# Designs tried in a protein design chat: VH-VL binders against Thioredoxin-like protein AAED1, chloroplastic. Part 6

Target 1, 196 residues: Thioredoxin-like protein AAED1, chloroplastic, of Arabidopsis thaliana (Mouse-ear cress) (q9zuu2)
Amino acid sequence: AITGASSGAGIGKGTADSLDTVKVLDLRGNEIPISDLWKDRKAVVAFARHFGCVLCRKRAAYLAEKKDVMDASGVALVLIGPGSIDQANTFVEQTKFKGEVYADPNHASYEALEFVSGVSVTFTPKAAMKILESYMEGYRQDWKLSFMKDTVERGGWQQGGILVAGPGKDNISYIRKDKEAGDDPPVEEILKACCA

## First folded at step 2 (VH-VL)

Design n5 (framework fv_navenibart)
Fold by ESMFold2-Fast, scan of step 2:
Structure n5 (fold): chain C 196 residues (1-196), chain A 125 residues (1-125), chain B 107 residues (1-107)
Amino acid sequence: as target 1 above (196 residues)
Amino acid sequence: QVQLVQSGAEVKKPGSSVKVSCKASGYTFTSYYMNWVRQAPGQGLEWIGQINPSGGSTNYNAKFQGRVTITVDKSTTTAYMELSSLRSEDTAVYFCARESPLDYLFSYGYYMDVWGQGTTVTVSS
Amino acid sequence: DIQMTQSPSSLSASVGDRVTITCKASQSISSYVAWYQQKPGKAPKFLIYAASSLQSGVPDRFSGSGSGTDFTLTISSLQPEDFATYFCQQSYSTPLTFGQGTKLEIK
């Protein structure tokens, strides 16, 4: 599996094909083809490790700080987590995240995008330091949610990523696959991809 | 044995400041967050803020932001809470309480497991 | 901020009674609830974490349950030493917030 940032027209063809069968759930439980999120608009789509993830909540906060810039560029901010609709609703209530939130309980989008998974990549020494730093900054992890059967079975050890796509269902212009928990690109890199 | 021992009762005038101390013993001081919580007479518990003694980073309840300062002295394993611009409604018992800095594998949340005995602060003219 | 509301504010009971105290969060907090016991003139004593996990040294007549927004503390057979004020606390996000307390009094 590859990690790091990639951009260019060639990304869209293979990745879009992989996503054709992928559906995500809105907060009311409606199935939505994932490509509809960027069919008629550009979107920054952040993929959480799980909804209880302290590092994922910190990433959501960083991206939300730049929502005004994204809005000015006509860009939607979207977060997808591999958990249930109930977990997604809990995340929204707790964080007051200003973007759109969707659940992918079977982690089909993570599989299609070939995001990294495994205990060893979740609990590296570098990831441990980033978790501690986030805790020191006031971000709290829902540890029960992190280790519940539902979360673990539906990708509790899954790493996330960031995608910039649209307008157009086949137009994927940027992809970043996290190599370990807390592997965040500079927010300026995301802004360049969506809004430059 | 883990203990948190707080400074003695204080009587303060409106507009003054108070600094309460909390001396920790029996554990690695820099491994646990320290919280400050108050309780007005006949009222419930109100969280003031917390500090990570390792790095000195703080997180304050917005209600007290600008009036409260939480600090630590690692050499004496002591945490401090200073509250300025005191008003009569600041009359309360002030507690320090220890919290784990990082949830461990299979931990189920954040909690305050060891508490100081409390420091009574009375604000009156 | 997450608001925690306890019910009842006070409760009169007799030794041997089963008593229940409820706590409601203004939004879902998963299982991030702790319960504390406070006797007059003393600091709070930690009883329960993660809604249902009993702290070492706490008698097994105490139990907690609930998830999401609704939580309960139960004392299965009340003892004389259990007359105290009980507080719930959410640990889900800062600012940390407590219920207003339930005073358990001798009937």
Scores: ipSAE 0.000, ipTM 0.435, lowest interface PAE 16.1, mean pLDDT 76

Design n6 (framework fv_navenibart)
Fold by ESMFold2-Fast, scan of step 2:
Structure n6 (fold): chain C 196 residues (1-196), chain A 123 residues (1-123), chain B 107 residues (1-107)
Amino acid sequence: as target 1 above (196 residues)
Amino acid sequence: QVQLVQSGAEVKKPGSSVKVSCKASGYTFTSYYMNWVRQAPGQGLEWIGQINPSGGSTNYNAKFQGRVTITVDKSTTTAYMELSSLRSEDTAVYFCARGEYLMGYSLPAFDIWGQGTTVTVSS
Amino acid sequence: DIQMTQSPSSLSASVGDRVTITCKASQSISSYVAWYQQKPGKAPKFLIYAASSLQSGVPDRFSGSGSGTDFTLTISSLQPEDFATYFCQQSYSTPLTFGQGTKLEIK
């Protein structure tokens, strides 16, 4: 069992309804209804705290390591960040992430999914150790992007999550809301939810 | 603007060495692998090796092991490839190319290339 | 070492044609394939990574597909500027290796 995760029948009907009005931006600035990401396919959708987040980049890397398994199962790998399209393009340029990337500058998806936020859940001893470990593994925080005006104006304390949805607009089979910065599920839990 | 600019053409005798430079600009030099690739006249592309500019660690194609040395100068954001014991079959255009991002998932692909340096080995 | 074999080695086509170039790996490399375009006297230009992901700024008439051992580059409606040599590259393991190239020529 993974803390903060829900799967199958436990996922509230209101979650799918709340997402009906949510749109995200592709890398060219086109508005895409978020449910289009999984209407015709299954998708693993990772929500970043912001595009400069070292722990979010490490999570993207971990998920990308399993893209072969996802592809074999017909599953798309998607990353959404709460920043601008310019920040999303910077993320793609810096990480070369091989999944799909979308921007949600108004944080509508984060509001609809009721992701956690707050200073106390961002700055914990566990988060500090995970940041240090990530640096030792070669991952770096984009400090400029992390403290850009638009990130700070939001409060900068937004947490992310992981969603497995589709095929079908109303089919949400797994949701995990991060409890604090660096609260990563084992990748095996995600593979169990999406693939075999 | 991300750019890689290489040194000019070289003509060398068999048995000598050549050192080609590649000056990077427009990005954080230490955040991406730097690769070297060559192309003999009318032939395909051949990977020589790579360097991590942050730590200086290298990985060479076994075909060139013992003859190639890849280095960086972080103060000038310049990568170098030195090839020794030159033979006529080393006549080629040598390219530097930016590789995978070091601060995220490793995805070896070459998104930015230098213009190439022609090295001719002749008696 | 992983060998990458392209077919055809040369192809003649007309503007507006749909062109396909294939690339076969000697062992399974998942989706770790990149595609490059090279014009005479120029460095290669990056087109596609992870078999199917289009590089920013590359026209959407270019697309890639495949996984495992068999990969395809498709140009849906050939333009005059597309006449060039195309190379596939595996990024699964070192030494990194390229296909021999496919020369796309005017019919």
Scores: ipSAE 0.000, ipTM 0.441, lowest interface PAE 15.1, mean pLDDT 78

Design v1 (framework fv_utomilumab)
Fold by ESMFold2-Fast, scan of step 2:
Formats: structure tokens, C-alpha cells, sequence
Structure v1 (fold): chain C 196 residues (1-196), chain A 122 residues (1-122), chain B 108 residues (1-108)
């Protein structure tokens, strides 16, 4: 009932409060308050299931196709994954993702945002079809990253989401919580939220 | 069948330029990175760098940055390794290998060219 | 400057199990790949992502990777397995792939 996309002025006040204490790691291991990613700019923030996820990589790719539009609007493109800095660096090297990448190895942002997790939402018939389709389109999964101890123990069953936030640490204008693996919002909906 | 075919053996003098090639067939050439690997006579394998043929983005090993240039021509499914000025220490077998998907999946180097022997002597 | 260390040589009798190690700091957090190279030939991928076998590689080849050591195991070793074996990982700190020094497997 409360899953899906939400937008509007003042929406996410409770969510913004939950994120106040959350920090993510940049690619060099520096701790960054997550709200710093949108305190002085607007950002589209995509949360990956994990850095090896084929569907998450496909999502990163379609968002990156719109980076020129985001740049023209002064909007940053950010990807956060629930893994290590090493996994994040591997993701950047393998995908050449043009946005900013941050690691959240303790999953604090995922807990604060109350993202869905579970085996049943990771391995659904819909997710299976999207994985097959993504492989046919040339997108691939990093199986080591998918099944590393860190990923399996906490993040292997974790779902992601998308935020549009900023400028201003309390300004969250769009929230989408993924219902299952591969639950992608229409890119047009994201562009309307970030770039008007 | 997936195949990487490299250009033939080269015998060169120090200071000469050289470009060797690696032609992919039997797969979508722009869907995989191509890596170059050096093996000096009697020595082990050294990774030199890689290229994504879809956009010609390159990543070099620090020890080879500035020593060689890696390029690709996707219209003919060919990757290149080039020296502007060869040294005797460049004498080695050079392999190309198909690596990770351009979308980011790494298979290990699942297909290798037959190798190009480069001999540099006066 | 990440470094992978392999024994220079390993010798086994036909039918015995060969174990080739690849040591590196916290290598278990990285993905280990293994290549077989016979004299005058190109390397052949025999194990990728620690323990997976490419199509066409015999099931007697297996791999593991934990802590500071990755291991390539060849059960029921045959004369045809005589070759040099190389391990490899991606090292994000050096921003490149790192090969081990290689191990010469002798079957006699």
C-alpha cells in the first residue's frame, strides 16, 4: 500500500530526519553525510540491490543515458550500493558509469529508507524475465559480488529504490521503493521529478 | 565460433614504430573489452591495459601508461596495440584476450588470440 | 602494488591430486581466476570467479578462495595437465589486473 512513487513539497520530512545520521563512503573511503549529496544541488540517487546486480547495472545505464538532461538542469546523478569500497570501484571500472558512486557497506541508508528485502522479492517470475531480457541486451552480472559473504549476509536479498532530493538536505521531492528485483519506474517520471 | 586472430610476427630495430592487431569474430565485438597481455621470453604474464571497443575508452596498467597506445576500430572488429619507438626490452609475445562485457560483467579472459611475437634487435 | 605469490613448481604422479596456491593479502575478498598455458600455446581460462568452470573444462578442475590464499585443485591429474598455471585478480587499489608469477606443474 505505501510502496511506489511519491512526490510533492514537504514530502519525505520523516525520511529526511531518518537520513540525518547516515553516512556513505566515497571511492577513496571518506565518510560523507548522505544529505551532503543534495544539500547544495538537486540529485537523482539510485540505490542498487548490490554492485554486481545485472538489473541494477541496467538501471544505472538507462539513467546515464539521461545524464546530459540532468547536467543541463544542474542535477547530479548518484548511485549508492550496499557493498564495500572495493566493490564500488570494481563497478565503476566495469561499467564506466558517468555518475557519482558511493558505498554503504552497513546498509544504513537502506534501513533508514525502509527498503524491501527478502528472497521472494529477489527471485520472482518478473525478475527472472527481466534478468533474461537484460542478458539478451548485453547486460551482465558480477557473480562474485552477488555472492560474496558481505553481500549474502546482509545485502543479497536487499532491494533498492530511487530518490530525487535537494537542493537542501530536507528536500526530498520523489521517493520510489522497489517492490521486487527489476521494478523500474518509467524514466520520464524521474525526469519530471528532477528536471521539470 | 568466437575467435581472436592476431597479426603475424614482427622483427624490428630499436626506435622503429609498430602497430599490431587483434581481430574478433563470432561475437558482438562492441559487447566485450579487449585486454593486452605481455609475456617476455621465459617469463610470466603481465596485464598491459584494456579497451572497450564501443566507445574506445582505455584503461592502462601504470607500468605501461605512456609506453604503448591501445585503440580499436569497431567497424572492422579490430583492436590495436602500438609503439611509437620500440626498445630491445619490448621483445615479447603479445596476447589479446576477450575480457569483461562492456556493460560490466567479468568472465575472466575467456578467449585469447594466438599471440604476436615481437622481436626488437639491432 | 598488490602482489600474488605462487610456488614456482609443483610435481605430482599421474592420478594424484595437484594443489596450486596463490597467496595475496586478503585475496578472499577478491575474485581469483586461473589460466593454463602449455608450451607454445595461448593461455586457457580454467577457473573464473574463484570456483566456476568455463564450458569445456573438465570437472576435475576446481577452485577455492578464502582469507589470504586461493587454490586451484586438479583431481586425478593427467599427463595432459602438465603446464604453467597463473592466478589473476582485479586490484582496485592499483587499478589493474594482477597475475601471479606462475606455477609449473610437472606430472611424472
Amino acid sequence: as target 1 above (196 residues)
Amino acid sequence: EVQLVQSGAEVKKPGESLRISCKGSGYSFTSYWISWVRQMPGKGLEWMGKIDPSDSYTNYSPSFQGQVTISADKSISTAYLQWSSLKASDTAMYYCARGEYSSGWYLGFDYWGQGTLVTVSS
Amino acid sequence: SYELTQPPSVSVSPGQTASITCSGDNIGSKSAHWYQQKPGQSPVLVIYYDSDRPSGIPERFSGSNSGNTATLTISGTQAMDEADYYCQVWDSSSDHYVFGGGTKLTVL
Scores: ipSAE 0.000, ipTM 0.454, lowest interface PAE 14.6, mean pLDDT 78

Design v2 (framework fv_utomilumab)
Fold by ESMFold2-Fast, scan of step 2:
Order: sequence, then structure tokens, then C-alpha cells
Structure v2 (fold): chain C 196 residues (1-196), chain A 122 residues (1-122), chain B 108 residues (1-108)
Amino acid sequence: as target 1 above (196 residues)
Amino acid sequence: EVQLVQSGAEVKKPGESLRISCKGSGYSFTSYWISWVRQMPGKGLEWMGKIDPSDSYTNYSPSFQGQVTISADKSISTAYLQWSSLKASDTAMYYCARSPYYDSSGFYFDYWGQGTLVTVSS
Amino acid sequence: SYELTQPPSVSVSPGQTASITCSGDNIGSKSAHWYQQKPGQSPVLVIYYDSDRPSGIPERFSGSNSGNTATLTISGTQAMDEADYYCQVWDSSSDHYVFGGGTKLTVL
């Protein structure tokens, strides 16, 4: 595994400790300790801004295109969104995403990982260009889901990230925190972290 | 029930204009791409282009760019395929098909119209 | 441009397993989808995302996709399975839907 996107300080024990009390919801509403997603396996975990986000759906699509490579390496593909279970189920129905999907409606994982939030980091010129590029590539925003009560109330300005973790609760080998909307790492960087 | 219903068969002469239609029902029309697919007699499937009905954004296959126009009227959940001047080589079955916007593995067609047979002869 | 190649025909006896291949450069890094078309009918999705089966499609249909070859497998083939089969991928770089040339399955 290769690390390269970690934030200055070590990403191992300190980051793992901050996640110890965090739980996410599976599509049936069961509470799962987030570290269980990688305790017995390696996982690529993508954190969406919200389930209707065009850039997040594009990221999910690009990662899912590499799922066979991940499977060959024994790596699970996981997507977590900061919305409700109902929004997560709508995401799965609309995208047919091949990975696992979990909901974090209270943003506990986003807070523990210190992901960025705010209007000024959501509406940047760079983010606008990436949204235009995504539309040109055929990806579309779910505008209804983006402005649903739950999405707005639970922080529609939240940014996401990606981590590669496991096997083992304390084994975090890669972390990338999005600096603004559309701040995506190359898929090749993720593949090096999980699978090379 | 999701349905795509296409207009009836057409018999035309070279040089004539034509517009055929595809009406969606049983789903949110603006939440899915509509593609047009050509099948020449005895031949395989060829993707022609697609439209996002929510904003009328279109993408065309290079082989069909400038040969046809794809449009949509979201107020009546209908997509269109149009020729300004038909050629004998346009004789084919034309299908419309629906695909999700955000497909994690690329785009596929989950529902198809029944097809519109277009015959162009002198 | 990206191309998919299928054998033009495959013949099996009733009850045999039919295998229909779809070859493309590094197709295993893409998702393959499969359509069944019977004479005079529109195509029907029978496999999506390499191996997933839509509701209503018999368990006899399965799929795989690895390296340069995706495969549609029909076990216990029945007369009703006689049809043309098309593989399809979406090429993200061109935003183009690519179909294979089609395979005629004959159950003799």
C-alpha cells in the first residue's frame, strides 16, 4: 500500500482513535461501528458531500469502474454520505452503485475526520468548472435530493474525502480531505494506495 | 410501470424531412437520459446520441453528428429524433432507450421503446 | 475508437450451457451489460454490471468480466433463449455507448 495524501501529521493512531466512537447506518438502519468496515479487510471509503451531489456521484462511478481491481486485491469499496437512510436508498436505486453504501445523518464521521465545511468552499470558481466538466461527461445532479429538507438541515455545505484503511481498526494507510467542492484525487492515486 | 412508447412506422422518399417521437411514462422523465439507437435491417445496434430532458443537453455519436437532431419536450415527457433530409441509407428500425444519469459503472439501457421502422425509398 | 467483438453465432443443444464472449481492450476495467433481442422485438436487458441479473430474468443467465473478455453464460439452455445477444459498455472518455456486433444463439 502507498501513503501520499496524509495531512502533515501521522494518519495512523490519532485518526483511528478519533473514529473509535463513530457509527454509520447500513441501508436497513442498523448501526455499524465505522471501523468495522475495515477491521477484517482493506477498504476504500469515499465520503460524499451529500447523496445528490454531481461530483460525488461522478467519483462513485469512477471508483466503481475499478471495483474488479479492488476485488482482486481483497479490497472493499464503500461510500458514506451525510444524509438519511432514505436518501442512501434513493442513491443506490438511481446509480446502481456496485459498492457498499452507508448513511451518516449526524455527520459524526465527517467531524471526527475534520472534513471541511462552508459556503465559500462549496461555491468556488474551480468547483464551478469541475461541475461543468462533469455535465459534459454525462453526470447529472439530483437537484430534488440536493435541496431536500434532510440535505439542507444536515449541512449541504459539507465537503467529503477518501480514505484507505485496514485490515485492522488502527490501520489507516491513506487519507485525502477535500479542500473545496470538486477537489478529487486522481483514481490512479487511490489505486496505488489500495491495490499496488 | 415504466414505458417508452414510440410513434408509428414511416415510409418516406429521399430528401424529405421526418421527426419521430418517444414518450416516457411511469417515471420522472427529467431524471433519466434518453438515447436513440439505430438497427439497420439484419444488422446490429448502433448508438446515435442522447439527451438530458431536464435541460435539453445533447451528446451525439461522431457518426451521427450533423446527420440528425435530438430534442425533447419535458412538459409532455417526449423525446424526438429528426432528419432535415432523409437518405435511402437511413432505412432502419429506430429505438429509444432510457439510462440512469449517475451510473457507477458507466451507462446502460434499462427500458426500451418498441421501435419505429423508417423506410426511405424512391 | 473503442470496439467490442462477439462471435457471430453460437449453437447449443437444449439443456447445454451456452457461452457468448465479448472481447475488448481491458474490458475487465469497464462494466459489461447484455441485451437479448428476439425477432421482431426490442432488446431486453438480461445482465448488467458484469454479473447482476434484473428482476424477471431467469437464474440460468449469469455473467463475468475479466481482462480482455466478458462472458454471458446461459445454463440449461431452452428453446425460448434463442435470440441475438449484444454486449455493451460505456466509454467514459468519449461518452460513447459501444455495442458488440451481436451473437445469434441457435438452440438445435
Scores: ipSAE 0.006, ipTM 0.474, lowest interface PAE 13.2, mean pLDDT 78

Design v3 (framework fv_utomilumab)
Fold by ESMFold2-Fast, scan of step 2:
Structure v3 (fold): chain C 196 residues (1-196), chain A 126 residues (1-126), chain B 108 residues (1-108)
Amino acid sequence: as target 1 above (196 residues)
Amino acid sequence: EVQLVQSGAEVKKPGESLRISCKGSGYSFTSYWISWVRQMPGKGLEWMGKIDPSDSYTNYSPSFQGQVTISADKSISTAYLQWSSLKASDTAMYYCARETSYDYVWGSYPDAFDIWGQGTLVTVSS
Amino acid sequence: SYELTQPPSVSVSPGQTASITCSGDNIGSKSAHWYQQKPGQSPVLVIYYDSDRPSGIPERFSGSNSGNTATLTISGTQAMDEADYYCQVWDSSSDHYVFGGGTKLTVL
């Protein structure tokens, strides 16, 4: 399902309930209830298609550019990918991403949030143009990681989204589900949700 | 040629207002953060704050929050540093600098200053 | 607040290797950047992201960053390398960029 951005009243309880049983893995392999990421703090949580995705890496980059604003507001920057812990560690090593990274190899968070999946939403003309633009800007896709058997079998066609949540397990103030690969919201919209 | 060009030296009295400028050229101005850095006479570099010209979001060092205002006009590719009321302790060289863009190939985070303005010397004396 | 410590001065003879250190708690987990400033001039980025050299910077400049110490190394030091050198990182715990106090390199 294709969804737009949502903020404020009307988000929260239903979405929070769907996430109640979801756990993600930290870089050391520990299971963390996903709601612990925003239990005692506000968090911007970016969901990647997979850890090799050029558009996901570009999203991580533009969110990282605003990490100083987030830090000043007491807001954590978190990235979750639907891959393995090893893939998450490779992502951190290659990108030196300054936010927190977690793995969700079984896609439990993606299913709970009802993120879109499919080949037709991954390889669109719009996505192709954004990939070309990202390459021209110096971003590179890990094509080997993108087309590894595990990445494909674990949903290489999965789309992501962005969430702003916390403090408090039931407090979800913003959600956006990507309609296709590279469907990024304006960063201003995210900063208004976390840091206004 | 990618460059940052700053406004000329200023001599002011305590209590006067001042705005100095930093104009970018040869690149997409809205694609890079601009930082301001102070260097007091004979001293080291101090980061003051930064602005994203695309949306005018600012982040200030705690030491400079409330002391200065950073702004930008993206239509003319110019960032500004402004004082409402100068003090003698504001006497310093002020640099603007462009932050590096995040590049996954380098494994980077946008926190280095790759292009620097020539500096604006501000002297505040009675 | 997070602090970077550099030696105030380092002296070397022409052709020798100069090492300038930048000490900070767990600096190896951060990206260290190095700037050269000659008298009356703006700073120039000479090393970024711990060890990468920007275009136009001589090969004799190199860097490393591990544990609590980042190091700028200048091999075959020349008179033209006389300058103040500053290290710099982003520190999320203090919510700002931090510069070291600077090191004056003298080649004599």
Scores: ipSAE 0.000, ipTM 0.455, lowest interface PAE 13.3, mean pLDDT 78

Design v4 (framework fv_utomilumab)
Fold by ESMFold2-Fast, scan of step 2:
Order: sequence, then C-alpha cells, then structure tokens
Structure v4 (fold): chain C 196 residues (1-196), chain A 126 residues (1-126), chain B 108 residues (1-108)
Amino acid sequence: as target 1 above (196 residues)
Amino acid sequence: EVQLVQSGAEVKKPGESLRISCKGSGYSFTSYWISWVRQMPGKGLEWMGKIDPSDSYTNYSPSFQGQVTISADKSISTAYLQWSSLKASDTAMYYCARDYTSEGWLFYSPDYFDYWGQGTLVTVSS
Amino acid sequence: SYELTQPPSVSVSPGQTASITCSGDNIGSKSAHWYQQKPGQSPVLVIYYDSDRPSGIPERFSGSNSGNTATLTISGTQAMDEADYYCQVWDSSSDHYVFGGGTKLTVL
C-alpha cells in the first residue's frame, strides 16, 4: 500500500485490464505482452520520457545501485522507453544499463497508464534522427525542445512513471505517474514497494 | 520567500585559507543544487562548480577542479566554498545560486539559476 | 571548449527595441537562459528555456533560440532596463555551464 504519493493511480484490476492489450518490443524486435514482464516475477518498471534523456546521466546509478537488492528479492528491473528498438539498443550500448530494456514506439503502455502525453516531438522520425546524431557524437540530448521545457508547459511532452507489479498479470502494487520533470518518488519508496 | 544569504566580505593575504558560506531559506534546501559562480572585477560570470546538498555529490568546472572545495551541511541549510591557499588571482565577487536541475534516476538535466545570493567579495593582496 | 559570444555593448533610445545576441555552435539545440545584472547587484533571471519569463519579469522581455544564435529582445526599452545581460547554456558534452561574455545595455 502506498500512501500519499500516487498521482491519481488506480491500483489493481482496472489498471491491469488497461494493460492487457499492450505489447512492447524487446531489443531483438520481438513483441511481448507487457504483463508478461511481471507474470511470473515481481518487476520494477521505469517508464522513461525518451531514451535520449538518459545520455550522460551522472546519477543514473540510483536504480543500478539497488539492482543487487532487487536481484536478491527476485525482482526484475525493467526500463521501457517510448522510442524505437534502434534507440533502445543505442541506449543500452552507451549507458550500459544493467536492467532489461524494452521499446514502446507507439506509446501504447503510456496511453493505457494514462501518462500525460503532449507533442512527444522526440519520438517523431526527424527528432529521433537528431537524438541519434547527438548520441553518435558522444553528446547527450541537448535540445531546446528538451522534456523539461515541454513539461513546464504542461502538455507538450510524454510523461513517464514507475510501476511495481507481479508476480501475476493482475497484481499491480504500486504506481507513480510523473506530473512534471523531476517528479520522481524517493528510491526508498520504490524499494519498500518491491523488496520489503 | 526563497532567499540565499552569503557570508560577508573577506580581505586575505596570498597563501591563507578561506571558507565562505551560502545559507538557503524559504525552500527545501535538499531539493535543489547550489552552484558557485565567480565574477572577477570588471569581468563576466564564470561557473565554478555545484553541489547536491542531499548527498554532497559535486560537479566542478575543469578550470576549478582541485583549486576549490565545495561542500554543504544540510542540517543548517548551508553550502560552502573553500580555498586551501588563496592567490591574488582569486580576487573576485563570488555568488551562490539555486541551481534548477531536472533529474531523476535515469536523467540529469541542469538548466538555470533562479535565485542568487547577494555575493561575497574576496580581496587577496599582500 | 564550448563558447558563447555576445556583443560587448548595445545602445538604444528609450522606447526602442533592444536586441542582444548570443552566438554559439548549434546553440539552437541547447536551452538558452538570460540574466540581468545591474551595477553592484546580483544577477536576476529574466528569460529561461529560450523564451519563458519568470514571474515578475515584464512582458516586454522575450527570447528566441535557433541555429547558431539565441536572442534576448526588450521591446519598449526603459531606463530601468540598463544593465549587463548574460546568456547561459548547459554544455552536455563537457558537463558544465557556459556563460556568454556579457552585453552592456545602455539606454540613452
């Protein structure tokens, strides 16, 4: 049970039902029902705003530092981004992220979870090429259309969130929807939800 | 209201140590980074480094790495800038500023400085 | 290292539009922020994220950022706007903040 921090989240059957038709792509391009990620195990599922925003992330170690605790508890660490599988593979190669990564190029999981979605300019083909070009040059996404600016306008950007689910497709024990950039729950709250 | 209050002006000799302070009030001190900015007499603004008071993680400009130490004491909402051995070239106005950085576990996006301290004038001469 | 270039000075008459530029390689891919500093005072944020105004900053202040140039525009310039103006970006390739050299705006 999460007190106070849940941003209008429905916990349990209603949220799980919304996800039942959603599929994500693994790094090889295989379609996977999203609920399979927590069908037989518990998972912490982080929904990124886009893959490019994690380039040069100096403090990305927060979740990575807790991966050993998650592993010891039988909990999977999963990241889903609203981009292509090529972007997901590029993200993994450059960040060396220790969890599982999936792509949701059609944003179906974000819609089902009712994450706030605006123009989502970073997920257009043109914007994706600009992110890739910056990434290939060793630069993080350093762009006037950054997610922070769009979030300040409240509606111009795809929001992310955190989910703790499973074991069992219908078992969602925690959900936090980002309201704006930097609206992340304390790591200890996530750790309590997954691993206490 | 949000306010950053810095320590008073300092007059020092080359080789002396110095620590100046920046006290935040009117907001959650650990929810924002604090940056230090130097302005030499008659010159522009120059970023020195920053600290996250919640865990004391620091990031320095390459020009200032090893020349100064930035620290914070979150129990008294105060950030510090310290020199072990001052030089005449350290004569400047030093500002602290509240550093609006968008960050989470998977991203780090420094942006701008929304509130500034009044500045601490440091004069180093023999 | 990444550098931002500003004209050292700009002069306008009261009521005229002042335009202060900030040039940097592909600065349009970065978010530009602008600070006003009056003599003996601390800098004050006047524009953030290229074009947004903080609460309390007059609507005559506006900004843009595209290609290699970010611009601060002050319409109907008043004597009280006389100050030094600095642009600033975050350079992700070097992980540090970069300030322009500053522009002295004179209102005569």
Scores: ipSAE 0.005, ipTM 0.494, lowest interface PAE 10.3, mean pLDDT 77

Design v5 (framework fv_utomilumab)
Fold by ESMFold2-Fast, scan of step 2:
Structure v5 (fold): chain C 196 residues (1-196), chain A 124 residues (1-124), chain B 108 residues (1-108)
Amino acid sequence: as target 1 above (196 residues)
Amino acid sequence: EVQLVQSGAEVKKPGESLRISCKGSGYSFTSYWISWVRQMPGKGLEWMGKIDPSDSYTNYSPSFQGQVTISADKSISTAYLQWSSLKASDTAMYYCARGYSYFDEWLGSYFDYWGQGTLVTVSS
Amino acid sequence: SYELTQPPSVSVSPGQTASITCSGDNIGSKSAHWYQQKPGQSPVLVIYYDSDRPSGIPERFSGSNSGNTATLTISGTQAMDEADYYCQVWDSSSDHYVFGGGTKLTVL
C-alpha cells in the first residue's frame, strides 16, 4: 500500500486536528494556517528534510515534471521545508522550483505529522530536562556532535514526507512518511492519489 | 545581497592577543553556520572550525582545538576568531564562510559565500 | 582523519577540456563541492553537491563523483579560468569539513 505508513496510521480526522494550530511562512514571512493550503483546492504537499537537501531537490524536480498533470486536475504543488524564510528563498533561487514554497522554521508541521527522525533516538521528559540543565550550567561546548545541535533544534535529522489533502481542511487522502534519506515514492502512486 | 565583511589586516607580535571579526548582512544570520578557514601564503585552505550563531554551539578541527576561540554576537550579526597568545606560525589569511551542516551521511555541506579575508601577520 | 588528494597542477591549452581530480576513500558516498580561487581573491563556489552549478557559473563547468574519485571538468577552457581549485567534503563521522590540497590550473 503506502510505504512508510500503515493502514489508518497518520490519516483521518486525528491528523487533521493535530494540524489545526500549525502555521507556515510564505516567502514574504506571512503566517499561513497550513490547512489553508488545501482548504479550497487539492494539494500535493512535499515535506523536505531541509532546504539544502540534494535528495529533496531531486524530489522537487520529479514532482515538478508532473506539474502540468497536477494543474490539469486542479491540484496545487506545494513544498514545505523546516528552515528559515531566507533558506526557502535561497532554495527557490537555486532550484527555480515551479510549485509553491513555505517555511516551517519551528518544525510544527513535522511534529504534528510525527515524521521520522534520521536517528532513532527517543527522549523521555527526564532526559530532556537533563539536557536543558546541562545547557543552563554552561556545558554546551562539551556536546561537540552535530547530533546534539540537530536533535535539540529539531532540524538536521528530521525526515520528510508527502501529503495529498483537500479540498477541505479535514480531508487528508494520502500520507507517506519517509523512512530514510532518498526514500521517494513512485510518482505514479502520488498521481493516483491526487489526479486519477 | 548576501555579504560577509571581515575586519582589516593585523600586524602583531608573538604573545599578543587578537580578535578578528566577520559581519554578515543581507540574510538571517542565525540561520546559517559560520566557518573559519586558514590559508597560509602560497598554501591551501584549512578548515578551522564553525559556529551556529543561534546558540553559539562550536565545533573545531582537531588541529585548532585549544589554539583559537570562535564566538558570535547575533545581536550585531558578527562572528569572531580569537587568539589569547599569537605565534609566528599564525601568520596567514583568515576567511569566514557561510554554510550549513545537517547530520546526514549522504548530503554534506558547502560554503556558498566567503568574506574578503583578514591578513594576520605575526612577527617580532 | 579523512583526507582528500588533488594533483598540485594541471595545464591545458585554450579551448581544451581540463579535468581536476579529487581522490578520497569512498568519496562517491559523500557530496563533493568545488571552489575556484584567483590570485588575491576569496574562494568562489563553482560546483556543489557533486554536479550542481550556482547561479552565475558558466555551463562549461561540470562535476562528477563516483567510487574513490570526484572530478571537476572545465570544457572550452579560457584564460579567465586560471586559478587554484579546491574540492571539499563534509565528513559525517567527525562533523568536520575536509579540503583537498588544491590544484593550480594553468592555461598555456
Scores: ipSAE 0.000, ipTM 0.459, lowest interface PAE 13.6, mean pLDDT 77

Design v6 (framework fv_utomilumab)
Fold by ESMFold2-Fast, scan of step 2:
Structure v6 (fold): chain C 196 residues (1-196), chain A 123 residues (1-123), chain B 108 residues (1-108)
Amino acid sequence: as target 1 above (196 residues)
Amino acid sequence: EVQLVQSGAEVKKPGESLRISCKGSGYSFTSYWISWVRQMPGKGLEWMGKIDPSDSYTNYSPSFQGQVTISADKSISTAYLQWSSLKASDTAMYYCARDSYGPWLPEYYFDYWGQGTLVTVSS
Amino acid sequence: SYELTQPPSVSVSPGQTASITCSGDNIGSKSAHWYQQKPGQSPVLVIYYDSDRPSGIPERFSGSNSGNTATLTISGTQAMDEADYYCQVWDSSSDHYVFGGGTKLTVL
């Protein structure tokens, strides 16, 4: 299947409805309705494949480089991963990520957003090249985490995405579903959706 | 609650075969490795090997490779440790333990332990 | 092969701080885990990933790990803390688990 970016006023009412029952966990283990993340503010929400994913960490770093622009526009930077609270806390400790981090261990947000999943979309030749390029840039794939039972059972083959939402629970103005591992949108496209 | 329940104490003679068991409950048995740890009388803990119950993949300590066989039956959430021919030097307490890990694998630790199975091998 | 060294015994009076060390080459680059074993009982995890406590373990237990030494610290030591303590790491070169020799903590 083919996935891409969608944006514009009025987009996302059906997507917002599908998220009504979805809750994510903050770093302290509190359940938070996912729509509360953009209820009173605009948010850029990046969905990781898992917290050890080299390409997901590279994406988090690139988005964090634009945090000053987002802050100036009143926009929150949020990362959601399909792993445990412990994995999320370790991610924050190891990466020093300056945005907000939440865990979705049951993948409810990924299911509601219909993100792509499967081994064939995770291990394409293009994804392999991007992993190698990221490795050469100093980002390391956590190979043990990627192929260990815990990650596989928690949707290690699940792809992520990015959305821009809020202010307002029903206001989803941009969504991009990753086609394969490392399918990053240009940062300029995200900045236009959130901040211009 | 998570529990690992081991089979009862065994008294055997040298040359006899033996299989002891470790049954997991209160969690997804196939989601965790099970390790076996030996403790000789009055001595410390020695890791023997581990098994992934989902596919029966095993990894042994070099000291125990060929000395024992580790297996699992995921349909009954049970792991096994087996000897084909016991020696007096196999007299020890044997523990099973659940391998747990965080996102920065493979820094594994044992979060739950069985109660232990005492194996005594004497003539 | 990678080895962890612990003192065979440590003695402390009730209410005092006990420190149990675990020495290994560049152990600070690894994650140290600690187990408590009382006579006739199974080991119990008391510290994992250098300094984290499992649910149910008192705040008196803490840990650190840097350079060549990991340390388990028990503040306000109580008689019930009397036990053998083992450190453990995963060794990347051999893909196996390494235990220290154990330390008998005596509270007298």
Scores: ipSAE 0.000, ipTM 0.450, lowest interface PAE 14.6, mean pLDDT 78

